# Ledger of designs, part 21: VHH binders against F-box associated domain-containing protein sdz-33 (sdz-33)

Target 1, 300 residues: F-box associated domain-containing protein sdz-33 (sdz-33), of Caenorhabditis elegans (q9u232)
Amino acid sequence: MATVPFPILCLPDFVLQKSLKLMGVVEHLCLSILSKNIKQLIATLKGYPKCFSFKFVPFTSLTVVGERFKHFSFRFDIDESSQNANLRSYTDEGTYITLTVPGFTVKHWIEHVAYVLCRNNSIKLVLWEPNIDEVYEIVKDMRTVEVVIVSSEIQSCHLLKLFPSLRYLGVYKAPISAQILTYNLLHLEVKTKVTLNDILISNCSNFSISGNDVSDKELNFFMRSWIKGSNPRLTKFYIRNSLRVRDPYLETVLFQNIDYIETHKKIYWRTFEISRPDGTKADVMWDPLYNSYFNMTVQH
Key: E = the ipSAE of ESMFold2; O = the ipSAE of OpenDDE; V2 = 0.75 times the mean of E and O plus 0.25 times the DockQ between their complexes.

## First folded at step 11 (VHH)

Design m4 (from g2 with Y52T T53S R56S S106Y; framework vhh_enristomig; at its last look DockQ between E and O 0.02; V2 from the best seeds 0.00; counts 0 for: pae E 11.7 > 2, grease 24.8 > 24.2, placed apart)
Fold by OpenDDE, look of step 11:
Formats: structure tokens, C-alpha cells, sequence
Structure m4 (fold): chain B 300 residues (1-300), chain A 122 residues (1-122)
């Protein structure tokens, strides 16, 4: 007879499921440690979003952000001599519960939290000032599809080797490397200085620039280059929150030496259509005044 | 077979009232949060109201004070009492059943009805 340490573990599954539904994350984390069966049961529950963002401050804190902005905040208390770690789970009221498991390191806790909350789903990593190699050792067993790096610099590393399933990459603050630009990503977002050459070298399907000042002349050149066959994989290129105020009547600069048709005109934005000689078309949405953004979508 | 069937839609004058019903079958109605959604022509579907399994109610700002959501678990029926109807309330109204996790805030819509048309016009 398997000694069940807690009566709750002896409950029928349907009762246990109902009970679990009334429990919080901390309870789930605890129960999942105590019982493999419950751990498995929790993994089948539909009480958590399918997608989570894991925000790491290396060896210090973990913030899990779910859909609809639900947050779970954790901190690690590390014994430097043994490398054992306790997990502090914080409530919205600022209180916390400490979980202690002998032999658990930060890695164990992160893996456990990931299992309980995300199961086998893909995760988004948001890394704040990370040592990429150190972080990798912690998350290498997770299914990482999206990575956002917020740092003034990025260590020289091959991110695709570290994250073979990487499809979305955000690079904030740090300069973007030529290597990264060549990645066959579905989506690349850059919040740092970007040059025209960077844009032309990029090989992602969706390219997003935020907080940059790309001139109309540069955009014109890009579009002209695209018409001539540059960036063949591009489906969407957009710039949001430009740092400069644009003149809404200077579309002639943007479309200089480009054949285009205006398809829509609204109060704040205009839409144009440009075409390649092969018949491929793209919609260009331009909002120089209100949102200060440029959006080019290739039609397919 | 799971089914949600909306009824009670029709034409009404501005300022008028209408009561919608949603009859549920094929699942444990009492365990679900049930919601009303609406979709106006040419617009996106928008959330209107929700009643939890425990009986708590929530309303969109646009309908708060005018609409009342209620449920009868014995009849497996959801209701929406609409009053002070406006032209902008014109839409197809949908019933949706969702599994809601109050502690995590997560919900998933499991079932949708076919909708009932409400038209508010003079």
C-alpha cells in the first residue's frame, strides 16, 4: 500500500480536479512536488494560459506573465555554499510564501514552475541584462520559441544553436549584430539604432523597428530595393513610434521614383500600393502624424 | 452533443426592452461561467456580460446599468435582460460557455451559440 502522506492525495480525480481549480499557483507547486500523480494531473488542467513569458533576472527573480496580464512573481534565496535555493512566491499584496525543497537549485525551481504553469507549451523568455550562457544552462530543456533580450550588450553567441526552436527574437537596447540579422526568423524586433543596411541585410519574415528614426529617404531606398528584389522573404516591415515628427504632405519623398497608387486615405494615415515587376504587391501604410509609423505588408 | 441556443432577438424601438435567452444542453451548465457577446455589422465581436458559476456578474461599460445577466441552473438557461436599448446595441448576440479559473484569471471558451439578432430602430 503506497503510503499517501496527505489525505487530499487520496481523493477521487474528479474531486481533486475541482479542488485544484480552487487552489492557487503556490498550492499547485507544492502538491506537484509532493505527488507525481498530482503533478501529472495538474499538467492536464486548463487553468493556465497556453503561453507564458518568463522574465529572468538571473539568479534573483522570475516573473511569469500570462495572458491577460496575470503575473506570478518569484524570488530565489540561494545558499551560495550548497547552491540550494528556496523559492519565494509573492502575492499581489506584497506578502510571500517560501517553498523549500532539499536539493533544489534555481534551475530546479524554474523547471518546476515551467512544468506546472506551461506544461509542454512553448515559452517566451524575457531576459534582463543576462549572461546568455548562464541563462541557457537554466532554460536549455525548455521549449523556447521566443526570446527577448533587454541589455546594453549581447555576448557573442549563436542564438540559434542555443535555441533551435527560436522563431521570434527581440533585441532591445543592444546593437543588433549582422549575424542576428541573417537569421531566418519569423519575427525580429529591434529597439535600438538600425541602419538602412541592417534592414536590407535582414532575412526575417517580419521585421519590426521601435524607437528608431528611419528617414523617409531611407524608407524610399528600401522600397525601391524591395521592388528590385531585395528581402525576398519579407512579409511585413513596420516601424512604430518613430522618434521624429513627419510632415504628412511629404509623401513625395517617401515614394520618389516609385510607382504607387493610393488605396486609402484616413484622417491620420494613408495606404499605398507598390508593385514588383513580377506582379508581387505590397501595402504601405503611412502615419506620419498621429502614430508616426510605417507599415509595409507584402501581399500573398 | 453540446448545444447553446439563443432566442429572444427581434426588433425593438429605442428605449425599449428585450430579454434574451440561451438554452444550454450537453454539458454541466452549472459548472461553467456563461457570457454574452455581440457583433454589430462590420464590427468585431465584443464582450457584453458574464455570470460566473458562483453567480457573480460582470458587464461591459457600454451596457452597465442597462443590461442584467442571470442564469437558471435548473433550466440550464442564461438570460440577458436588456433595457433602455440604443441603436448602437444592434447586433447579433451570442452565448458562450467558458471554463473560468478565478485564481489565475484564465478562461477558455468551450462552446458558442449561433446567435440571435437584436435590431434597435425607430
Amino acid sequence: as target 1 above (300 residues)
Amino acid sequence: EVQLLESGGGEVQPGGSLRLSCAASGFTFSDYAISWYRQAPGKQREWVSTITSGGSTKYAKSVKGRFTISRDNAKNTLYLQMSSLRAEDTAVYYCAAQDYWPLTGYYEYDYWGQGTLVTVKP
Scores: ipSAE 0.023, ipTM 0.360, lowest interface PAE 4.2, mean pLDDT 85
Fold by ESMFold2, look of step 11:
Structure m4 (fold): chain B 300 residues (1-300), chain A 122 residues (1-122)
Amino acid sequence: as target 1 above (300 residues)
Amino acid sequence: EVQLLESGGGEVQPGGSLRLSCAASGFTFSDYAISWYRQAPGKQREWVSTITSGGSTKYAKSVKGRFTISRDNAKNTLYLQMSSLRAEDTAVYYCAAQDYWPLTGYYEYDYWGQGTLVTVKP
């Protein structure tokens, strides 16, 4: 019987490793399913300075973040009856590929990709109206550090119980709970309704808010409260607004009863400095031409 | 210099149809999930629909069955076909390019257009 030659599989390990270093993420995945030896060699290469992360979404896709924030997206092709899954993508050369391993489920693929391409088992989840318990069963052996909730159907209390290592949370559609607001997150992004009280009780380090009508008077009260010691862990606080009417009286309303120093005034942006009595300072940035951003950064 | 430019808004009667477009530039459009959001006067911005880089679609319950999202990666353009429009659909509609895996602390992949107004007369 004639066989198809496999030249790369016949190379000495030293030459094989050199060849593998010339290949990209998709090629590594293709080769990693061919042999246990090649899988192991590729896993050794992840020790190079590459940034690999992956995320799981309810559309059953996987994204690996490579060097320089390049994204490699893969879609699962799932047989609903068997739950067997194939992994699909385009190569860098535009060729469509499907990776098949008999009996592999989504969970098997996540574990395989983590083993061969990722430095550790940390993952990001983006949740679009999924069954959170089903997602947990797939990723429970991974360290979930970041979740984005884009559906009103996910109960945030249950989420925090399932993922106690959570450091990064986005809440886009659902009402935000006091439990989330007071949780010691590294980063909280909110695109749902928040009140001034919600802002004042927050315990995150980086707080991003959009899709809200936080007034200049409310921001003034927040800053005065911060000067008195509120939000003691806050490092960055910003609000995004895309179509806000310009306020020609910014300094009059926003900084009412606040001692500040204007530190920079340019045609494109202005910055101000405010201080706590203990000497802690914060920079406040306003972009009058964009008029869609309020940014406060605490100096540490 | 990421830019998203919405167009196609206007006034329609209840039950009417309208097609919104969003032209994208300054990033690799085909790699991003692209979404439509809307904001009625005095209300917070709400999610309408998303299409992933792989072509999968999701819709808010309020628009499911009436709105259809699509993308043309060759033209770097996102579309929203709106049918059976109701008074509560009156809003400024925004397109947004989102990466499900932004590196935290940068947020370079949360880009918004300026919006296009859709008015459905009661």
Scores: ipSAE 0.000, ipTM 0.179, lowest interface PAE 11.7, mean pLDDT 73
ESMFold2 (binder alone), look of step 11: mean pLDDT 79; pTM 0.789

Design m5 (from g2 with Y52T T53S T104F E108D; framework vhh_enristomig; at its last look DockQ between E and O 0.07; V2 from the best seeds 0.00; counts 0 for: pae E 11.7 > 2, grease 24.7 > 24.2, SAP .712 > .668, placed apart)
Fold by OpenDDE, look of step 11:
Structure m5 (fold): chain B 300 residues (1-300), chain A 122 residues (1-122)
Amino acid sequence: as target 1 above (300 residues)
Amino acid sequence: EVQLLESGGGEVQPGGSLRLSCAASGFTFSDYAISWYRQAPGKQREWVSTITSGGRTKYAKSVKGRFTISRDNAKNTLYLQMSSLRAEDTAVYYCAAQDYWPLFGSYDYDYWGQGTLVTVKP
């Protein structure tokens, strides 16, 4: 009796579907390589998260994050001579299974994982410290709805050209150019020194600053400016990890010459409401306990 | 999946010491402020202590000078060293993390563990 190397491939679809439901991601990845039919069946399976973020550390690792931080962690083992790559699928215990497919490169694996896990759905791509040109070749064919780039070196024009779906940008330990600030990003995160002027000229919807010591006076000025019509696209403004040492419960400086209403008070944070003359409102949260956190959210 | 798992609870005599641990998984532990809460029987849950991502610590007045909060980011673990324990410290102690990750569409998620019971009695 000729031993069929993969008996599972001979199963009827309804049986195969039941079997697939009992298998893990690694098995799905393997079987989907072996059979187009199985690949299609996997695409119809329920149970995978609807939205995925792909965190790609170039040529090193891929982390797929689903809803509520369900994650799959992969690493690439690359043969430098052939550029073939093996895929290591990691468990929560730190162990891993290695998948080998002759001829597969990092790009092949990324595409395959994306297909299996996302099932042709659009993905959010997160790139950490990428060589933009190299990474672009790998990800250019992916169906991305959003691109997140975190980088210490950013050329704004180049990024915008290559990644039209760029929505989020993280600038870590790099100077912020005026071009970046004025671009209509959905989210800009800065972990470097930022000035009040930088904040005021920013045109992003969400602006997040960490590692900065922004004074109450500066924040006051910003809020006053906002009330007067500055940063019209702003929906959220965050400041985390402030070096503030002052009494965080004193709103006298923060809200000087600003009409405000305290809307909420908890042990570790307070919330205030400010308003523009046109009726637009924003919630201002001050959390001195957790991270000296300042959060301004414009109400829509 | 985000998980917080408390451990180290038990019975201790007044004046004794106990060390609680909270093992975190499923999120970038180092980026978040982590807190201890406690709930005594018949009482509301109360804040005990917080350690920020930057390592700043805050304490409730009732525990200040007796409790020490610390974290090991490499181990994704939060600690609460309790000393000079009193009967009024008897409670279920909870670990809590607040998620500030706008990239994933949330910045104010509260994650809670199941708690660990501390009983201070003669």
Scores: ipSAE 0.010, ipTM 0.233, lowest interface PAE 10.4, mean pLDDT 82
Fold by ESMFold2, look of step 11:
Structure m5 (fold): chain B 300 residues (1-300), chain A 122 residues (1-122)
Amino acid sequence: as target 1 above (300 residues)
Amino acid sequence: EVQLLESGGGEVQPGGSLRLSCAASGFTFSDYAISWYRQAPGKQREWVSTITSGGRTKYAKSVKGRFTISRDNAKNTLYLQMSSLRAEDTAVYYCAAQDYWPLFGSYDYDYWGQGTLVTVKP
């Protein structure tokens, strides 16, 4: 029995390289599973944009993010008995394209995609309820820079030991620990319950909070504490409160005992400037009509 | 600096129309999925509509057939054409952009606008 080669597989390397530069991420991934020579050629292709990072939802999906924030999403189809995995991607027409390599597991796919498509080995993890040690074994050769903990209780010191390059941490439905709050993260995003004390002990640079109703009195205390030097690494602080109808004069509570300059006033939002004694200034944006958000940005 | 600026809100009679705009800057607009959300007084924020970078659209059941989302990538602008407006459409409308269209699990959007108020008279 004879096999029939595909014409692109028979091209000289120079012509094949020219052809590959005309193709996108999905085409590259499809071709990369056909032979080791093509895999290597794509991985080393000079002058072609590679993905900058990818997002892994363990045992569920992989999303590749390329130049210009274009993203390509793949869903794992896992055979429970063998642990062999296929990748499926959707088209704009709603049809899935399936990539199959005999014997490939989720780990094989992560390694393959990282080798072929990524400029660096940075990975973003979304953790619903996986065994974190199993996830670590899959991604340990990657730089894990972002983790979102959706609902799983994970020991915070264990997480931080496993992923020392972590810059962004989101904690959505799981309780947050003091260890996470005091860690020197670039970004901390919280959708779980936090107290005023949790906010005051935090040591991240950018802190985003939603799913909490922080009162004007608590925000006043936070700002007075910041003026006195609390939260020394903080550059951006963002709170999304639930919608409330407010008295238009409530700024007397929010800024009580705070020297401020109002810099902008609109029906939906107002901006203010506050200062530390050392001259450091922060811009505060606040929605007095509905109290839907509070945003503080330290000036430089 | 990333900015999303909504405009086009105002007061209308029931059955009237408005077109909302969301002007985007500081990122490559054509690469993002962009959405409209709304929040009525005393209620939780609710999803209204999404348009992907490839132009696919989805709508909440409450607005399907009455609202049309569109984008003009040359102007970095998202639109929401609202028709047959009802009192229950009264809300602050927000646009939001995210790096990815999630396949599993929900992420917060990376960028949010400040909102524009739409009031439909009783």
Scores: ipSAE 0.000, ipTM 0.182, lowest interface PAE 11.7, mean pLDDT 76
ESMFold2 (binder alone), look of step 11: mean pLDDT 80; pTM 0.809

Design m6 (from g1k with T28I Y52T T53S E98Q T104I; framework vhh_7b2m_4; at its last look DockQ between E and O 0.07; V2 from the best seeds 0.00; counts 0 for: pae E 12.0 > 2, grease 26.4 > 24.2, SAP .744 > .668, placed apart)
Fold by OpenDDE, look of step 11:
Structure m6 (fold): chain B 300 residues (1-300), chain A 122 residues (1-122)
Amino acid sequence: as target 1 above (300 residues)
Amino acid sequence: EVQLVESGGGLVQAGGSLRLSCAASGFIFSDYAVGWYRQAPGKQRVVVASITSGGRTKYSKSVKGRFTISRDNAKNTVYLQMNSLKPEDTAVYYCAAQDYWPLIGSYEYDYWGQGTQVTVSS
């Protein structure tokens, strides 16, 4: 009788389930490799967040953050000759456990971690100064719906081709191309210099900008343009300014030549309603002093 | 170099209070949301409290009403006032900074401190 090397694998499923609930992620990762049955059981376990962000530094590390900021830090030890990789799972104390699977590459580990933690859920990929092509080779088979890129340079056309099912995109510290702006994204976040023209040509449903000092006059123009029919797909427009307006009564500039109704007034922010001739309405939340943001939400 | 340095941890009896501080340097503190996280032995790191750049606060259910997060931008410091401490609050507490967009719930890269131990005895 071939001695089952791992007695835990011989336990009934109901016992395994109970045991697995008492185990950590590292144990789950390990056991999932050892047994298909356990892998399936883990997939049915409750307690994992539904959404994870994966910060991947190519050939170095993987950081996974859940919705409730559950933090997992991994590092890859790569054998340059064989391209095999070991996975180091770090604890908050700076200790780590090394997992070794013969034949596993960085790609295999990322996929495995994604499977265990996210299962069939969508993944948010956060890339820091990445080689996009290299990263793509690793994550191309993953269910990536959201990508955040922090880089001074970006190949816009290539990016959209690499992620044809992309719905959420964050681009930080890089110029935004017209191709990206006009793409039918559900959500586009940019932290770079953006012009009024960029905002106007944007075809995304949700558009968020930070790191810009868009004037009230420019916002006024945007709203006026929207009222006239610009940005027909727009559901939300959010902009965070670096400069705070000291005068909270500058709504006269913001709403010049716009019919509006003030719906709420709070200590730091005010809410207004604007309307298109066709009856479409939008809520405008404006905080020039405390949070320094403009938020326009189209009513549906 | 970005640095977050926690202080104020220690041993306290149940029902007692502690005040944690986190001093930040190497980045524009006022532009970042900051938060406190904790990791108990054998458990995953979880968020305890957060405060946006604009001063909006969020708390985990387990600490709501007992903990208060605040920030002083002039001092580049975030605080966590912990009252009515329980043994369950025993953990390493970490300070973190992130570019958080409060209205859409989006966040950017996190900077982390080294952590400070909080032990609550029964």
Scores: ipSAE 0.018, ipTM 0.315, lowest interface PAE 7.1, mean pLDDT 83
Fold by ESMFold2, look of step 11:
Structure m6 (fold): chain B 300 residues (1-300), chain A 122 residues (1-122)
Amino acid sequence: as target 1 above (300 residues)
Amino acid sequence: EVQLVESGGGLVQAGGSLRLSCAASGFIFSDYAVGWYRQAPGKQRVVVASITSGGRTKYSKSVKGRFTISRDNAKNTVYLQMNSLKPEDTAVYYCAAQDYWPLIGSYEYDYWGQGTQVTVSS
């Protein structure tokens, strides 16, 4: 149910703008479809500072993510006869509101919501088997800063040509490609299988890997390669392995042929320092009990 | 840096009780779903209890009625009260945190603690 009073449309623009700043995202969307003047005023405010994300394929939902992980989720409700799409959101009372604009498709809604609510035109994409041409057409005028890839078809595209502002990339259920690994990203997060070679060719600054079982010998090889100059842009490297029962002598494998200093010893983790010949140092944090966690952070 | 620390494990006789705690640093637990998992020697890690960011709880069949998960957002801590312990409950217990976004299926953080040993003797 719409809660916006009709008389607000009669206010001078300055007073109307102050009234709008007191309202939430659902109220802004309700008002934005009633008047072009109000739509323009709300877009100037950009309501919430957080960008929003789209889930494609099936393209059935839109989420605006606010501060402290507050989420404002909308489902698309498509009328098969007209191909119009409605936005539907539930209230705290267990009812829902439906926003309808004649002729709006899913694309029109995404463009409208982005115009009204996205303060900096930044967008996160969650790509679950999408048609990449449709995705690009919808978001080409937005600043795409984060992409999460679930299907391997998307990885065959030249992603940086489509999204030149990309800084954060997640690859979850799909195999990661060598093309993706060579990107100069701020953060690369992988929840799919990676090999030692994949790690060594990566060019990101922060690399997070989950759902893998990288051995101590492989980590040793990686660290020795890093000491010799591999991964020159890397500042943080984080691995969470599957649980395994710890052998008390595995630390000798991990640091074999590496000069190191143990800096801290705690019940839950141990911290070491390693160095490159040029004096660059890295802190290594390692789980002595079950070897489920490895973190390397380059000192600066 | 995200860190989860479990405590409260130990040796207990069958029928006894233990209370596990999981304290978080580097993020605010109130924004995450949190679960307790356990791993017996040589077996896969399995879920025993979970609590959503909104406070809804779920339990595995083997612990339902005996274990209670709770959260104290002011202390950034999640608890597992374990009553009527059985030798089959012997395992390393882990807490984990996950970002729980309805309608965005692949955005998650799988943060794990280091584990705490629980041993239930006959």
Scores: ipSAE 0.000, ipTM 0.166, lowest interface PAE 12.0, mean pLDDT 73
ESMFold2 (binder alone), look of step 11: mean pLDDT 81; pTM 0.812

## First folded at step 13 (VHH; framework vhh_enristomig)

Design q1 (from m2 with R56S Y100T; at its last look DockQ between E and O 0.04; V2 from the best seeds 0.00; counts 0 for: pae E 11.2 > 2, unsure alone 64.8 < 65, grease 26 > 24.2, placed apart)
Fold by ESMFold2, look of step 13:
Structure q1 (fold): chain B 300 residues (1-300), chain A 122 residues (1-122)
Amino acid sequence: as target 1 above (300 residues)
Amino acid sequence: EVQLLESGGGEVQPGGSLRLSCAASGFIFSDYAISWYRQAPGKQREWVSTITSGGSTKYAKSVKGRFTISRDNAKNTLYLQMSSLRAEDTAVYYCAAQDTWPLMGSYEYDYWGQGTLVTVKP
């Protein structure tokens, strides 16, 4: 004699809501594709599951960013002929659970996952070898909060036309353009080559530079220029240089012709205060042993 | 419990070759972009190569054309084939599973191995 399992979909909404709070993200997605009522219940479930954004690697994966930066990763399996996509996740037993909805493309999955798990509809893009027009068509109805470019092939003009309200940009391989540098970004992270002129023309609020060796003389020029009013939007300026043996005249070069107050002296970093004539102050943190980082924070 | 274990390091003549391996466990390996990083004595850790979960590969300019990254999802193993090795390639090589390009530093979930030493004789 066979038994017929009681389907969870037949439970009253209140019981379903309590049961859903005991389940994980994968179970929520599995259930959400079976019933519009359950989809709606999960999307409106108070405080559960909360996510703030998700990472989208085009045509490869979605990662949902949740509480305490927990990540829930899903892979696309795309049928080239139909463009239908399955969403795949590993189980704890080391097998795959595959979610299939007839006719769903990558775009349908992004919209579905965002609706069910993330109400702010924000997305972080990681662009390896972008066909930026295809990616834009998928994500244009979502708030794109961050873009990371890992390819030398993207055109900065085209990127800014597609994302005119872009706030966060990482440029790791592509040459940095004057259009990007002068754009009103909240955050700009650069690992490609930048010059002193690039720094001086930048209009971002937070500028992070890695993979460059900006000299102390160039930093001195930048700080003197800042004191005279350059980079008026700048709030944070961070450089991570390559380690090098300490130059015995490093402090003298860095602060030449700059009035400063040393505020702290620690084994791994020292802090200083510099000021504009109008009284605006900035905190400078600097590595005295290896010159491996420089951090300037403007007090607004 | 997440583990990344590098192996295959050793001493090699200039122009020689080595193959590094990184065995992964405790997470869904096929879901992560996995990278090789290296750190030479007295230097910052630098990115070497990344392979995405979809299999796309990228390389630092200093190693492009000489190094090849690959993955075997059935064995949960990442590989780095290094050829035409130079003295400047001497470093401890690490594998890492992380957001490949974190904006404004590392504030996302990631894992690192303990490293394997590659020495290219002068």
Scores: ipSAE 0.005, ipTM 0.180, lowest interface PAE 11.2, mean pLDDT 74
Fold by OpenDDE, look of step 13:
Structure q1 (fold): chain B 300 residues (1-300), chain A 122 residues (1-122)
Amino acid sequence: as target 1 above (300 residues)
Amino acid sequence: EVQLLESGGGEVQPGGSLRLSCAASGFIFSDYAISWYRQAPGKQREWVSTITSGGSTKYAKSVKGRFTISRDNAKNTLYLQMSSLRAEDTAVYYCAAQDTWPLMGSYEYDYWGQGTLVTVKP
């Protein structure tokens, strides 16, 4: 008589469901490997976010960030010869559990984790100095909606081709290409040098930049251009300054040759309204005290 | 749980010095602008000083040149070095934390401390 090594696999589904609800992520990952039925049951459990962030340090680690689960850290132990990988799940105490599945590669684990934790919905990729093409081969069957590139070099990668469902793109450290700026993204976040021309040619709805020294004169030019019809898809534009700025923005410079009204005035922020000839309005908010941010929101 | 805990308050003579501390926990301290506020008896709470996440500092005119704001991100602590204290500096001093990325149309502090009393008494 073939001894069933895991009695839990013989339980009725309704019992399994109750039990699974009491189990943690690691247990779910393990059981999901042992049984397709259990894997499906776990996928139906409530509580897992629809989107997880996968942080890729090339073929060495996987970080999962979700709404419900703030942080799960995994590391891959890779056999370089066979490309088989074990998954180490780290605990908050600094310990780890190693999951071993014969024949599993990094790709297998990524897919498995994505299925179990993301419910096969959408994922966010955070790429640290990765080979984007290699990463793509791993995640190409998943729905990638967000990508953050923390790399010194991304060159002219055609990201939209690789990730057709891309809505959010973060580009950190690496210079951003004109091609990327023309993407019709929902959100573009750039933490690298951005020129006025870059801002003007951008085609995203929500554009956030940080680590830049955009001047009030440049912002004035941008707003004037907007009034004239530039950036027609823009709904929100943000500048976040993390560095100490010696010269704060001046109202007289920001709104030179612009018709505007002040709608809010406080010590740390002022809000103004500007308008296009077609009647479209935008709220402009900036920090006159600290020069820490500039915000422009198009009214709908 | 997010906490801001002020300390260092006490009684000091005019012309004296005092150093306040604000210990933060439960959030990413380094991402926040941190400010000092004070409220004297019978008066409105007033802004004293701010240090941004980037290290930029600003001071109210009334304390400029006398107060120095600083932060230690490693210790999640905000400091206020007060010198040349005056009777009008008597107040409960509060620390407040705000994300450097404000919500559109509003500027609110995310977190407030309970305050520490500074009394400048002749």
Scores: ipSAE 0.013, ipTM 0.233, lowest interface PAE 8.9, mean pLDDT 82
ESMFold2 (binder alone), look of step 13: mean pLDDT 78; pTM 0.785

